# Designs tried in a protein design chat: VHH binders against Rho1 guanine nucleotide exchange factor 1 (rgf1). Part 24

Target 1, 188 residues: Rho1 guanine nucleotide exchange factor 1 (rgf1), of Schizosaccharomyces pombe (q9y7u6r621to808)
Amino acid sequence: KRQEVICEVIYTERDFVKDLEYLRDYWIKPLWASSCIPERKKEKFIRTVFLNALEVQAVNSKLAEALTKRQNYKPIVDNIADIFLEHVPKFEPFIRYGAGQLYGKYEFEKEKSSNPAFAKFVSDVERLKESRKLELNGYLTKPTTRLARYPLLLEAVLKYTDEGNPDKQDIPKVINIVRGFLSRLNVE
Key: E = the ipSAE of ESMFold2; O = the ipSAE of OpenDDE; V2 = 0.75 times the mean of E and O plus 0.25 times the DockQ between their complexes.

## First folded at step 18 (VHH; framework vhh_gocatamig_d2)

Design b90 (from b79 with V58Y L100F Y108S; at its last look DockQ between E and O 0.74; V2 from the best seeds 0.00; counts 0 for: pae E 5.4 > 2, SAP .772 > .668)
Fold by OpenDDE, look of step 18:
Structure b90 (fold): chain B 188 residues (1-188), chain A 119 residues (1-119)
Amino acid sequence: as target 1 above (188 residues)
Amino acid sequence: EVQLVESGGGLVQPGGSLTLSCAASGFTFSSYYLAWYRQAPGKKRELVAGIYEGGYTYYMDSVKGRFTISRDNAKNSVYLQMNSLRAEDTAVYYCARGFFYEEGPFDSWGQGTLVTVSS
């Protein structure tokens, strides 16, 4: 059962990174290349709506890589907390992202409502199979949602961790760090 | 007009230290990813270190633990602290800005500053 839960942690981390890559490849890059938003305000718009999502992607990509490497090294993963202890302290980009999320959504909706060319762009992208039938807003909320899920995921691992396993003492440390970020996210 | 101006290059002995600076102007500095590249004679230009707008950093493997990239948004400057320099670090170092980080493209480059590591 512990291995199953660990696999879930690793899988969902990779999935989260892929979600951010989706934003990069199907939204940010295409918008930058398109003319659906006037050039004079394109950059500001993209930065407003997507904020530092790609910085988050960079941070979590490293986490996902480390977890995947651990998983590939040995079918039975003995520990994951050490990896989290290395990467979770770098989660500051989540705070910046969270702080601008609501305004980003507002500006997105505003542009979508007032700019037919952009509205069409949105429609076209969201109809792609890569969207998985999820609207942009569903993806824009994923960073903060993911951050909030780490304690739950790690607690599940902890539940099935033996007393002699280092994760027994290290997972709570990771959770505390994450909770620290979450507390800041709620304030900012 | 976007400008990036590197400084701080020079001759240094192996094991020595050097700090490069890049002064930026003509854009909202705090909103951009900044990076240091280097190009050695006869070699391709390579990414040495990058720093995201939020401060997250990236390093090429060969410089990890030796180089530190940092930024000062108030001064519109990015820095590269280079310690334990090696002969293979000899190159012209460039600063660049990017919107998509290491993905590129980079739309602005400095003129470069030469770093020579030699005994």
Scores: ipSAE 0.770, ipTM 0.887, lowest interface PAE 0.6, mean pLDDT 95
Fold by ESMFold2, look of step 18:
Structure b90 (fold): chain B 188 residues (1-188), chain A 119 residues (1-119)
Amino acid sequence: as target 1 above (188 residues)
Amino acid sequence: EVQLVESGGGLVQPGGSLTLSCAASGFTFSSYYLAWYRQAPGKKRELVAGIYEGGYTYYMDSVKGRFTISRDNAKNSVYLQMNSLRAEDTAVYYCARGFFYEEGPFDSWGQGTLVTVSS
């Protein structure tokens, strides 16, 4: 059961990184290259809507790489907390991302409502197979929901961790760090 | 107008330290990725270190562990702390602004500050 939860941690981390790559490749880069947003406000609009999503992608790509490397070395993974202890202190970008989401949504909806060219761009992207029937707002919420999911997943790993395993002592430390970020997110 | 002004370069002995500063004006500093590049005589300009708008950093392999990039959004400044300097670190160092990439596009550059590492 422990391995099942550990595999879920690793698999969902890779999926989270892929979702942020989707934002980069199907939204941010095409918008930057397009003319559907007036050039005088395009840079600010993209920064407002997508915030520092690519910074989160950079941080979590390293976590996903480390987890994948450990899994490739030995498919039965004994320990994960050491990897998390190395990477979770770098999660400050999640706080910056969360702080701007509400205003970013407002600016996105305002432009979509008043700019037919942008509305068409949005419709065209959301209909792509790569969007997997999920609207942009569904992708933009993923960093905050991912951050909140870590304690749940790690507690499940801890539940099945034997007393002699270093994860028994170290997983609670990781959870404490993540909960510190979540507390700040609630007030920021 | 966007301006980036580097300072802090100079002559330093091998093993020594220097702190470079870049003062920025004319844009919303906290929203941009900032980087330090360097160019030695006869060489291509190369990325040394970068810092994202939220504080995440990266470094080229040869300076990792020796150099530290930081930013102070209240002072609109980015810094490069260079420790354990070597002769191969001799170059003109440039501060650059980017939109959201470690490797660009970079649309604004400073005039540079010379760092010379020699005995």
Scores: ipSAE 0.146, ipTM 0.557, lowest interface PAE 5.4, mean pLDDT 88
ESMFold2 (binder alone), look of step 18: mean pLDDT 81; pTM 0.816

Design b91 (from b79 with V58Y L100M Y108S; at its last look DockQ between E and O 0.75; V2 from the best seeds 0.00; counts 0 for: pae E 6.0 > 2, SAP .685 > .668)
Fold by ESMFold2, look of step 18:
Structure b91 (fold): chain B 188 residues (1-188), chain A 119 residues (1-119)
Amino acid sequence: as target 1 above (188 residues)
Amino acid sequence: EVQLVESGGGLVQPGGSLTLSCAASGFTFSSYYLAWYRQAPGKKRELVAGIYEGGYTYYMDSVKGRFTISRDNAKNSVYLQMNSLRAEDTAVYYCARGFMYEEGPFDSWGQGTLVTVSS
């Protein structure tokens, strides 16, 4: 059962990274290449809506790579907290992202309501099979929901971790760091 | 008008250190991904290091542990601290403003600063 939770930690981390790559490939790049936003404001608009989502992607891509490499070397994974302790201190970008998210959503909806060309662009992208029936706002929420999910997943791993395993001592340290970020996110 | 001005290059001995600086103007500096590229004679430009708007850093494998990128948003500047320099680090170093990510389009470049590592 422990391996089932560890497997979930690993594959959901990969999925989270893929969702941020989706933003890059199906929203940011195509929007930059399009003419549906006036050139004078296109760069600022894209930065306002998507914020530093790709900074988060860069951080978590390394976490996902490290977890995947450990799983590939030994399919029965004994420990994960050491990997998290290396990577979770780098999660500051989640705070920057969260701080701008509401304003980014406001600017997105404002442009969509007043710019027919952009509204069509949005509709076309959201109808793609790659969007998996989720609107842009659903993807933009994922960094915050992912951050909140780590304590739940890690507590489940801890529950099935035997005494003597370093994860027993180290998982609580990871959770404490993540909860510190979550507290700052709610205030900021 | 976007401007990026590199400085701090020079001649150093192997094992030496240099700090490169890039002064930026004409845009909201704190909102941008910044990077250092280098181009050795006869070679293509290669990404050396980058720093996201939130401070997360990237390094090419060959410079990890030797180079440190940093930014000072109050001075609109990005820096590259280069330690343990080797002959293969000889190149013109360019500061670049990127769109949003490491491999994204870079839409502004500086004039470059020459770093020569030679005994």
Scores: ipSAE 0.126, ipTM 0.580, lowest interface PAE 6.0, mean pLDDT 88
Fold by OpenDDE, look of step 18:
Structure b91 (fold): chain B 188 residues (1-188), chain A 119 residues (1-119)
Amino acid sequence: as target 1 above (188 residues)
Amino acid sequence: EVQLVESGGGLVQPGGSLTLSCAASGFTFSSYYLAWYRQAPGKKRELVAGIYEGGYTYYMDSVKGRFTISRDNAKNSVYLQMNSLRAEDTAVYYCARGFMYEEGPFDSWGQGTLVTVSS
């Protein structure tokens, strides 16, 4: 059961990174290349809506990579907390992202409602199979949602961790660090 | 007008240290991620280090533990502290601005500063 929940942690981390890559490849890059947003306001709009999502992607890509390497090293994953202890302290970008999330959503909706060209762009992208039938707002909320899920995921691992395993003492440390970020996110 | 101006290059002995600076102007510095690239004679330009708007950093493998990229938003500057320099670090170093694509930043470049590591 422990291996199962560990696999879930790793899988969902990769999935989260892919979600951010989706934002990069199907929204951010195409918007920069398109003319659906007037050039004079394009940069500000993209930065407002997507904020530092790519920084989050960069941070978590390294986490996912480390977890994946651990998983590929041998069939039984003995520990994951050491990897989290290395990467989770770098989660500051989540705070910056969370702080601008609501305003970003507002500006997105505003542009969508007032700019037919952009509305069409949104419709076209969200109809792609790569969207998985999820609207942009569903993806924009994923960073804060993912951050909130780390304690739950890690507690599930902890539940099936033996006393002699280093993760028994290290997972709580990771959870505490994440909770620290969550506390700040709620304040800002 | 967007401007990036590098400085700090020069001749240094192997094992020595050097700090490069890049002064930026013409844009909201704090909103951009910056990177240092280098190009050695006869070689392609390569990404050395990058720093996101929020301060997250990344490095090419060969410079990890030796180079440190940092930024000062108040001074509109990005820095590259280079320690334990090696002959293979010899190159023209460029600072660059842009979003993070797999190709790296490409929308603005400095003129470059030469770093020569030689005995």
Scores: ipSAE 0.734, ipTM 0.870, lowest interface PAE 0.6, mean pLDDT 95
ESMFold2 (binder alone), look of step 18: mean pLDDT 81; pTM 0.815

Design b92 (from b81 with Y56W; at its last look DockQ between E and O 0.02; V2 from the best seeds 0.00; counts 0 for: pae O 8.8 > 2, SAP .829 > .668, placed apart)
Fold by ESMFold2, look of step 18:
Structure b92 (fold): chain B 188 residues (1-188), chain A 119 residues (1-119)
Amino acid sequence: as target 1 above (188 residues)
Amino acid sequence: EVQLVESGGGLVQPGGSLTLSCAASGFTFSSYYLAWYRQAPGKKRELVAGIYEGGWTYYMDSVKGRFTISRDNAKNSVYLQMNSLRAEDTAVYYCARGLFYPEGPFDSWGQGTLVTVSS
């Protein structure tokens, strides 16, 4: 059971990083190359909608890399909290992302409703197999939902952690740091 | 007009150090990703190091542990501290402003500063 939850933590972290790469490859890059947004506002529009999503991707790519290396070192992973303790203090980019998220979604919907060329672009991208039937707004929510998911996943690991394992003491510390970020997110 | 001006290049012995500077003007410096690229004769430009708006840093593998990128938003400047220099680090080094992600697009480039590592 414990290994199953740990494997879920690792797999979903890699999947989260890939979802943010999807934003770069299927939205930001094609949108920049397109002419569906007037050139005078295109840079600002893209920065408003996607914010610092790729900064979050960079931070969490390191977390995913560290977890993957631990998993590759031994087939059975005994500890994860030490990795999280190293990486979660660096999660400030999640706060910056969250602060602009609602306005970014508003600007996206506003452009989609008033610009037929952009509406077609959106429809075309969202119909791609690579989009996995999820709208852009679903992807844009992922940093905040991922941050909120860490306490749940880590509590599940803790549930199956014995008293002699350092994770028993360290997982609560990780959760405390993450909940601190979540509290700040709600007020920003 | 966006301007990026590099300085600090020169001739240095293998194992030596240099600090490159890039002075920026014409834009809200703190809002942008900044990067150092380099181009050796006959080779493609390659991303050496980058620094995000929030201070998170990226390095190519061959310079990790030897080079340090930093930014000073009050001085509108980005720096590259280069230590333990090798002959393979010889190149023209460019400062660049990135719009969305580390690999680009870059819409503004400096004129470059030459770094030569030679006995």
Scores: ipSAE 0.213, ipTM 0.620, lowest interface PAE 3.9, mean pLDDT 89
Fold by OpenDDE, look of step 18:
Structure b92 (fold): chain B 188 residues (1-188), chain A 119 residues (1-119)
Amino acid sequence: as target 1 above (188 residues)
Amino acid sequence: EVQLVESGGGLVQPGGSLTLSCAASGFTFSSYYLAWYRQAPGKKRELVAGIYEGGWTYYMDSVKGRFTISRDNAKNSVYLQMNSLRAEDTAVYYCARGLFYPEGPFDSWGQGTLVTVSS
């Protein structure tokens, strides 16, 4: 059961990174290249709506890579907490992202409602198979949602961790670090 | 772009030996589980052997003691040494990259290389 839960952690981390890559490749990059947003306001719009999502992508890509490497080292994963202890302290981009998320959503909706060219762009992208039938707002909320899920995921691992395993003492440390970020996110 | 290119297939007599190679590119080779699959005519594709980053290996029962999977991270390559080949080993052999264990999936495949064991 522990291995199953660990696999869930790793799988969902990889999936999260893919979601951010989706934002990069199907929204951010195409918007920079398109004319659906007037050039004079394009940069500000993109930065407002997507904020520092790519910083989050960079941080979590490394986490996902490390977890994947650990999983592929041998069939049984003995520990994951050491990897989290290395990467989770770098989660500051989550705070910056969270702070601007609501306003980003507001500006997105505003532009979508007032700019037919952009509305069409949104519709076209969201109809792609790569969207997985999820609207942009569903993806924009994923960073903060993912952050909030780490304690739950790690607690599940902890539940099936033996007393002699280092993760028994290290997972709580990771959880505490994540909770620290969550606390800041709620305040800012 | 992720690429896997198999080589080394051919015709060999029963009891003979053959070494397959798979050259990988487009990803961090050392971070991934790699495997050899095979598909015989009219049969489903089956896992022959797998190797983890740390060197742990898996073999299907019918090839244990005869086949050896290995990897060279410096060359971004995975190999399948096949000894004591049998007619039933005849198949197209595929190299595959695995992202997750044990459920997979394998997200990248080569074009395959044909191994024919015949008198």
Scores: ipSAE 0.011, ipTM 0.264, lowest interface PAE 8.8, mean pLDDT 92
ESMFold2 (binder alone), look of step 18: mean pLDDT 81; pTM 0.818

Design b93 (from b81 with E103Y; at its last look DockQ between E and O 0.01; V2 from the best seeds 0.00; counts 0 for: pae E 6.6 > 2, grease 25.8 > 24.2, SAP .955 > .668, placed apart)
Fold by ESMFold2, look of step 18:
Structure b93 (fold): chain B 188 residues (1-188), chain A 119 residues (1-119)
Amino acid sequence: as target 1 above (188 residues)
Amino acid sequence: EVQLVESGGGLVQPGGSLTLSCAASGFTFSSYYLAWYRQAPGKKRELVAGIYEGGYTYYMDSVKGRFTISRDNAKNSVYLQMNSLRAEDTAVYYCARGLFYPYGPFDSWGQGTLVTVSS
C-alpha cells in the first residue's frame, strides 16, 4: 500500500506540472499572440488572470523531475521526504499565486461577459480535446488545491512507513512546512 | 518605452569579483522574469541566470555556486554578483526582460556591459 501512495504522489505531481504547461500552451501563449484583447491592456489582463503560474510550473517541474528520477533509478521507492525537504522550502510562489487568484477570476469573467471576441476565444479553447472538458477556472484553482493535497498524501505515506525508515521522522517536517504555507495563504 | 541599462562591468583578474547592475524603467518591474545573458565575440548569446517575478532563480551549470542573481523591486533593479571569475566568463553581459517565459521570447534587451577576466 505504501508504494501505491508513493506512486500516486509522483504521478499526480507530473499531472500537476502538465496542467500548468497546458495553461502556458493553450491559454497564455495564444492570448499573447491574439488580437482579442486590446493591445494596451493585454499585458495587464494576462498577468492578472494567470498570475505567476509559470513560476509555480518552474518550481514544481524540479520536484516532479526529482521524484521521477528517484523512481527510475529504483522502481520500488523507499524514501521521498528528503526530496520534498529540498523543494518545499521553495514554494513561496504558491503564496503570490493564491493572493491574486480571486481578483484574476473576477477579471476573467468580466472580460468574457463584455468582449465578444474574447468570449469566442474562450469557447474555442475550452472545446479543444486538450482541455479535457474542464473550463479555465478549473485549471486556475489547481495550484491552491495541489498545495492543500500534499499533507493528505504525505500522511497516507507516513501511515504505512515503518519506524526504521527516515521518512517516519522527516515526513512530519515536510507537512509542517506545507501547513505553514497553507496558513499564510488563508491570510494573504 | 522599456529601457534596461547595465552597469558594473570592467577588467578583473581571475578569481576576482564584480557586481553587475541593471536599472529598468517603462514597465511594471515586479511582474516580470529578468535574466542575464552573455555573449563572447563570435559566439551566440547564452542564458547565465534568471529570476522570476516571485524570486525563484535559475543558473547555468558553469556559474552555479559562483554567481548570484537578485532583484530589488523598490529600485527596479536586477543584479548579478559574480565571484571566482574565470577567463571563460569574459563576455558582454546583457540584461533582458522575458515575456512570461524564462527562455523567451525576450522582448527587451539592454546595450550590454563588458566583463573582461584577464591575468
Scores: ipSAE 0.035, ipTM 0.550, lowest interface PAE 6.6, mean pLDDT 88
Fold by OpenDDE, look of step 18:
Structure b93 (fold): chain B 188 residues (1-188), chain A 119 residues (1-119)
Amino acid sequence: as target 1 above (188 residues)
Amino acid sequence: EVQLVESGGGLVQPGGSLTLSCAASGFTFSSYYLAWYRQAPGKKRELVAGIYEGGYTYYMDSVKGRFTISRDNAKNSVYLQMNSLRAEDTAVYYCARGLFYPYGPFDSWGQGTLVTVSS
C-alpha cells in the first residue's frame, strides 16, 4: 500500500508539471504569437493572467524529475522525503503566483467578455483535446490547489511508513514546510 | 525526439541463442525504466523483461533463466540476451521506454524486430 500511495504522489506531481506545460505551450506561447490581444496590452495581460506560472513549472519539474528517477531506480521506493526536503523549500514561486491569482482571473474574464477575438481564441484552445475538457480557469487554480494537497498526499505515505524508515521523521518536516507556505498564501 | 531502434532479430533454431539490441536517443537514458515486449501472431503484446535504472530486473516467468536484460548507459542501449530459444518465443520484439513498472506507463516504442524460432 505504501508503494501505491508513493506512486500516486509521483504520478500526480508529473501530471501537475504537465498541466503547467500545457499552460505554457497552448496558452502563453500562442498568445504571444497571436494578434487576438492588442500588442500594446499583450505583455501586461499575459503577465497578469499567467503570472509566474513558468517559475512554478521550473521548480516542480525538477521535483518531478527527481521523484521519477527515484521511482525508476529499483522496484521499491524506500524514501521520498529527502527529495521533498530538497525541493519544497524552493516553493516561493507559489506564493507569488497565489498573490495575483484572483486579479489574473478577473482580467482574463474581462478580456474574454469584451474582446471577441480573444474569446474565440479561448474557445478554440479549450476545445482542443489537450485541454482535456478543462477551461483555463481550471488550470490557473492548479498551483494553489496542488500546494494544498501536498500535506494530504504525504500524510497518506506517512500512514504506511514503518517506524524504522527515515521518512517517518522526515515527512512531517516536509509537511511543516508546506504548511508554512500555505499560511503565507492565505495572508498575502 | 525520442527514438528507440531495435536490432538483432532473425531466424534461429530451437535451442539457439540471439541477442537483441535497442539504441535509444533523444532523452536522458539513465533516468528511465527500459523494457522488452513481444507480440506473437494473433496474441497480445506482453512484457518480456524490464530493467530499472539501478540494474534491477524483471522477467516474465516463461523466460526466467533463459533471457537476460541488460543496459549500457554509456551507449544508451538496452539488450536482451535470449538463450535456449523455443518455438513459442517467436514474436516481434519491441523496445520500450517507461516509467516505473507496473505503476508507470510506457510512453515510447521502437518499430520492433522479428525473432523466428523454427527448425
Scores: ipSAE 0.051, ipTM 0.403, lowest interface PAE 2.5, mean pLDDT 92
ESMFold2 (binder alone), look of step 18: mean pLDDT 82; pTM 0.827

Design b94 (from b81 with Y32H M60A F106Y; at its last look DockQ between E and O 0.89; V2 from the best seeds 0.00; counts 0 for: pae E 3.4 > 2, SAP .69 > .668)
Fold by OpenDDE, look of step 18:
Structure b94 (fold): chain B 188 residues (1-188), chain A 119 residues (1-119)
Amino acid sequence: as target 1 above (188 residues)
Amino acid sequence: EVQLVESGGGLVQPGGSLTLSCAASGFTFSSHYLAWYRQAPGKKRELVAGIYEGGYTYYADSVKGRFTISRDNAKNSVYLQMNSLRAEDTAVYYCARGLFYPEGPYDSWGQGTLVTVSS
C-alpha cells in the first residue's frame, strides 16, 4: 500500500509538470507567435495571464526528475522525503503565481470576451486532444491546487510508513514547509 | 529602448574567480528572466546560466558548482559569479533577456564582455 501511494505521488508530480508544459507549448509559445493579440499589449497580457508558470514548471521538473530517478533506481522506493526536503524549499514561485492568479483569470476572460481573434485561438487550442477537454482556467489553477495536495499525498505515504523508516520523521517536516507556503498563499 | 550592458570581464589565471555584471534598462526588469551566454573562439554561442523572475536558476552542466547567477531587481542587474575558472571558460560572455523560458527566444543581447582564462 505504501508503494502505491508513493507511486501516486510520483505519477501526479509528473502529470503536474506535463500540465505546465502544456501551458508552455500550446498556449504561451503559440500566443507569442500569433497575431490574435495586438503586439503592443501581447507581452503584458501573456505575463499577466500566465505569470511565472514556467518558473514553477522549472522547479517542479527537477522534483519530478529526482523522484523518477529514485523510482527507476529501485522498484521498491524506500524513501521520498529526502527528495522533497531538497526541492520543496524552492517552492517560492508558487507564491508569486498564486498572488496574480485571480487577476490573470480576469484579464484572460476580458480579452476572450472582447477579442474575437483571441476567442478563436482559445477555442482552437481547447479543442485539441492535448487539452484533454480542459479549459485554460482549469490549467491555470493547477499550481495552487497541486500545492494544496502535497500535504494530503504525503500524509497518505506517512500512514503506511514504518517507525524505523526515515520518512516517518522527515515527511512531517516536508508537510510543515508546504503548509508554510500555503499559509502565505492565503495571505497574499 | 532595451539595453543590456555587460562588465567585469578580463584576464584571470586558471583557478581564479571573476564576477560579471549586466546592467539592464528600458524595460521592467523584475518581470523578465535573464541569461548568460558565452561564445568561445570558433565555437557556437552556448547557454551558461539563467535566472527566472522569482530567482530560480539553471546552469549548464559545464559550469555547475562553479558559476552562480544572481539578480538584483532593485539595481536592474544580473550577475555571474565565476569560480574555479578553467581555460575552456575563455569566451565572450553575453547577457540576454529571454521570453519566459531558458530555451528562448531571446529578444535582447548585450555587447558582451571578454573573459580570458590563461596562465
Scores: ipSAE 0.744, ipTM 0.874, lowest interface PAE 0.6, mean pLDDT 95
Fold by ESMFold2, look of step 18:
Structure b94 (fold): chain B 188 residues (1-188), chain A 119 residues (1-119)
Amino acid sequence: as target 1 above (188 residues)
Amino acid sequence: EVQLVESGGGLVQPGGSLTLSCAASGFTFSSHYLAWYRQAPGKKRELVAGIYEGGYTYYADSVKGRFTISRDNAKNSVYLQMNSLRAEDTAVYYCARGLFYPEGPYDSWGQGTLVTVSS
């Protein structure tokens, strides 16, 4: 049962990174190349809507790589907390992302409702198979929901961890760090 | 008027250290990705290190463990601490303002500061 939860941790981390790469490849890059936003405000608009999503992607790409390498080397994964202890202290970018998220959503919806060329761009992207039937706002929410899910996943791993395993002592340390970020996110 | 002004370059022996500084003006510094590039004689300009708006850092493999990028948003400045310098680090170092990610695009560049590592 423990390996099932560990596999879920690793698989969903890879999925999270891929979702942020989707934002880069199907939204940020194409929008920058398009003319549907007036040039004088295009840069500010993109920075307002997408925030530091690519910074979060960079942070979590390293976590996903480390977890994947551990799994590739030893398919039965005994430990994960050491990897999380190395990477979770770098999660400060999630706080910056969360602080701007509401305003970014507001600016996105305002432009969509008042700019027919942008509304068409949005519709065209959201209809792509690569969008997997999820609207942009659904993707923009993922960093915050991912951060909140780590304690739940790690508690499930801990539940099935034997007393002699270093993860027994170290997973609670990881969870404490993540809950600290979550508390700050709720305030900021 | 975006300006990026590098300083701190010079001649240093192998194994030595230097700190490069980049003073930025004319834009909202805290909102941008900043990077250090270098160009050695006869070579193409290459990315050395970058720092995201939220403080996360990137390093080229050739400098990992030896170089540290940092930023001070109150002073609108980016720094590159260069330790354990090697002859291969000899180059003109440029700071650059990035738009969205480390590969670019970059829309503003400094004039550069020369670092020479020679024994």
Scores: ipSAE 0.318, ipTM 0.690, lowest interface PAE 3.4, mean pLDDT 89
ESMFold2 (binder alone), look of step 18: mean pLDDT 81; pTM 0.819

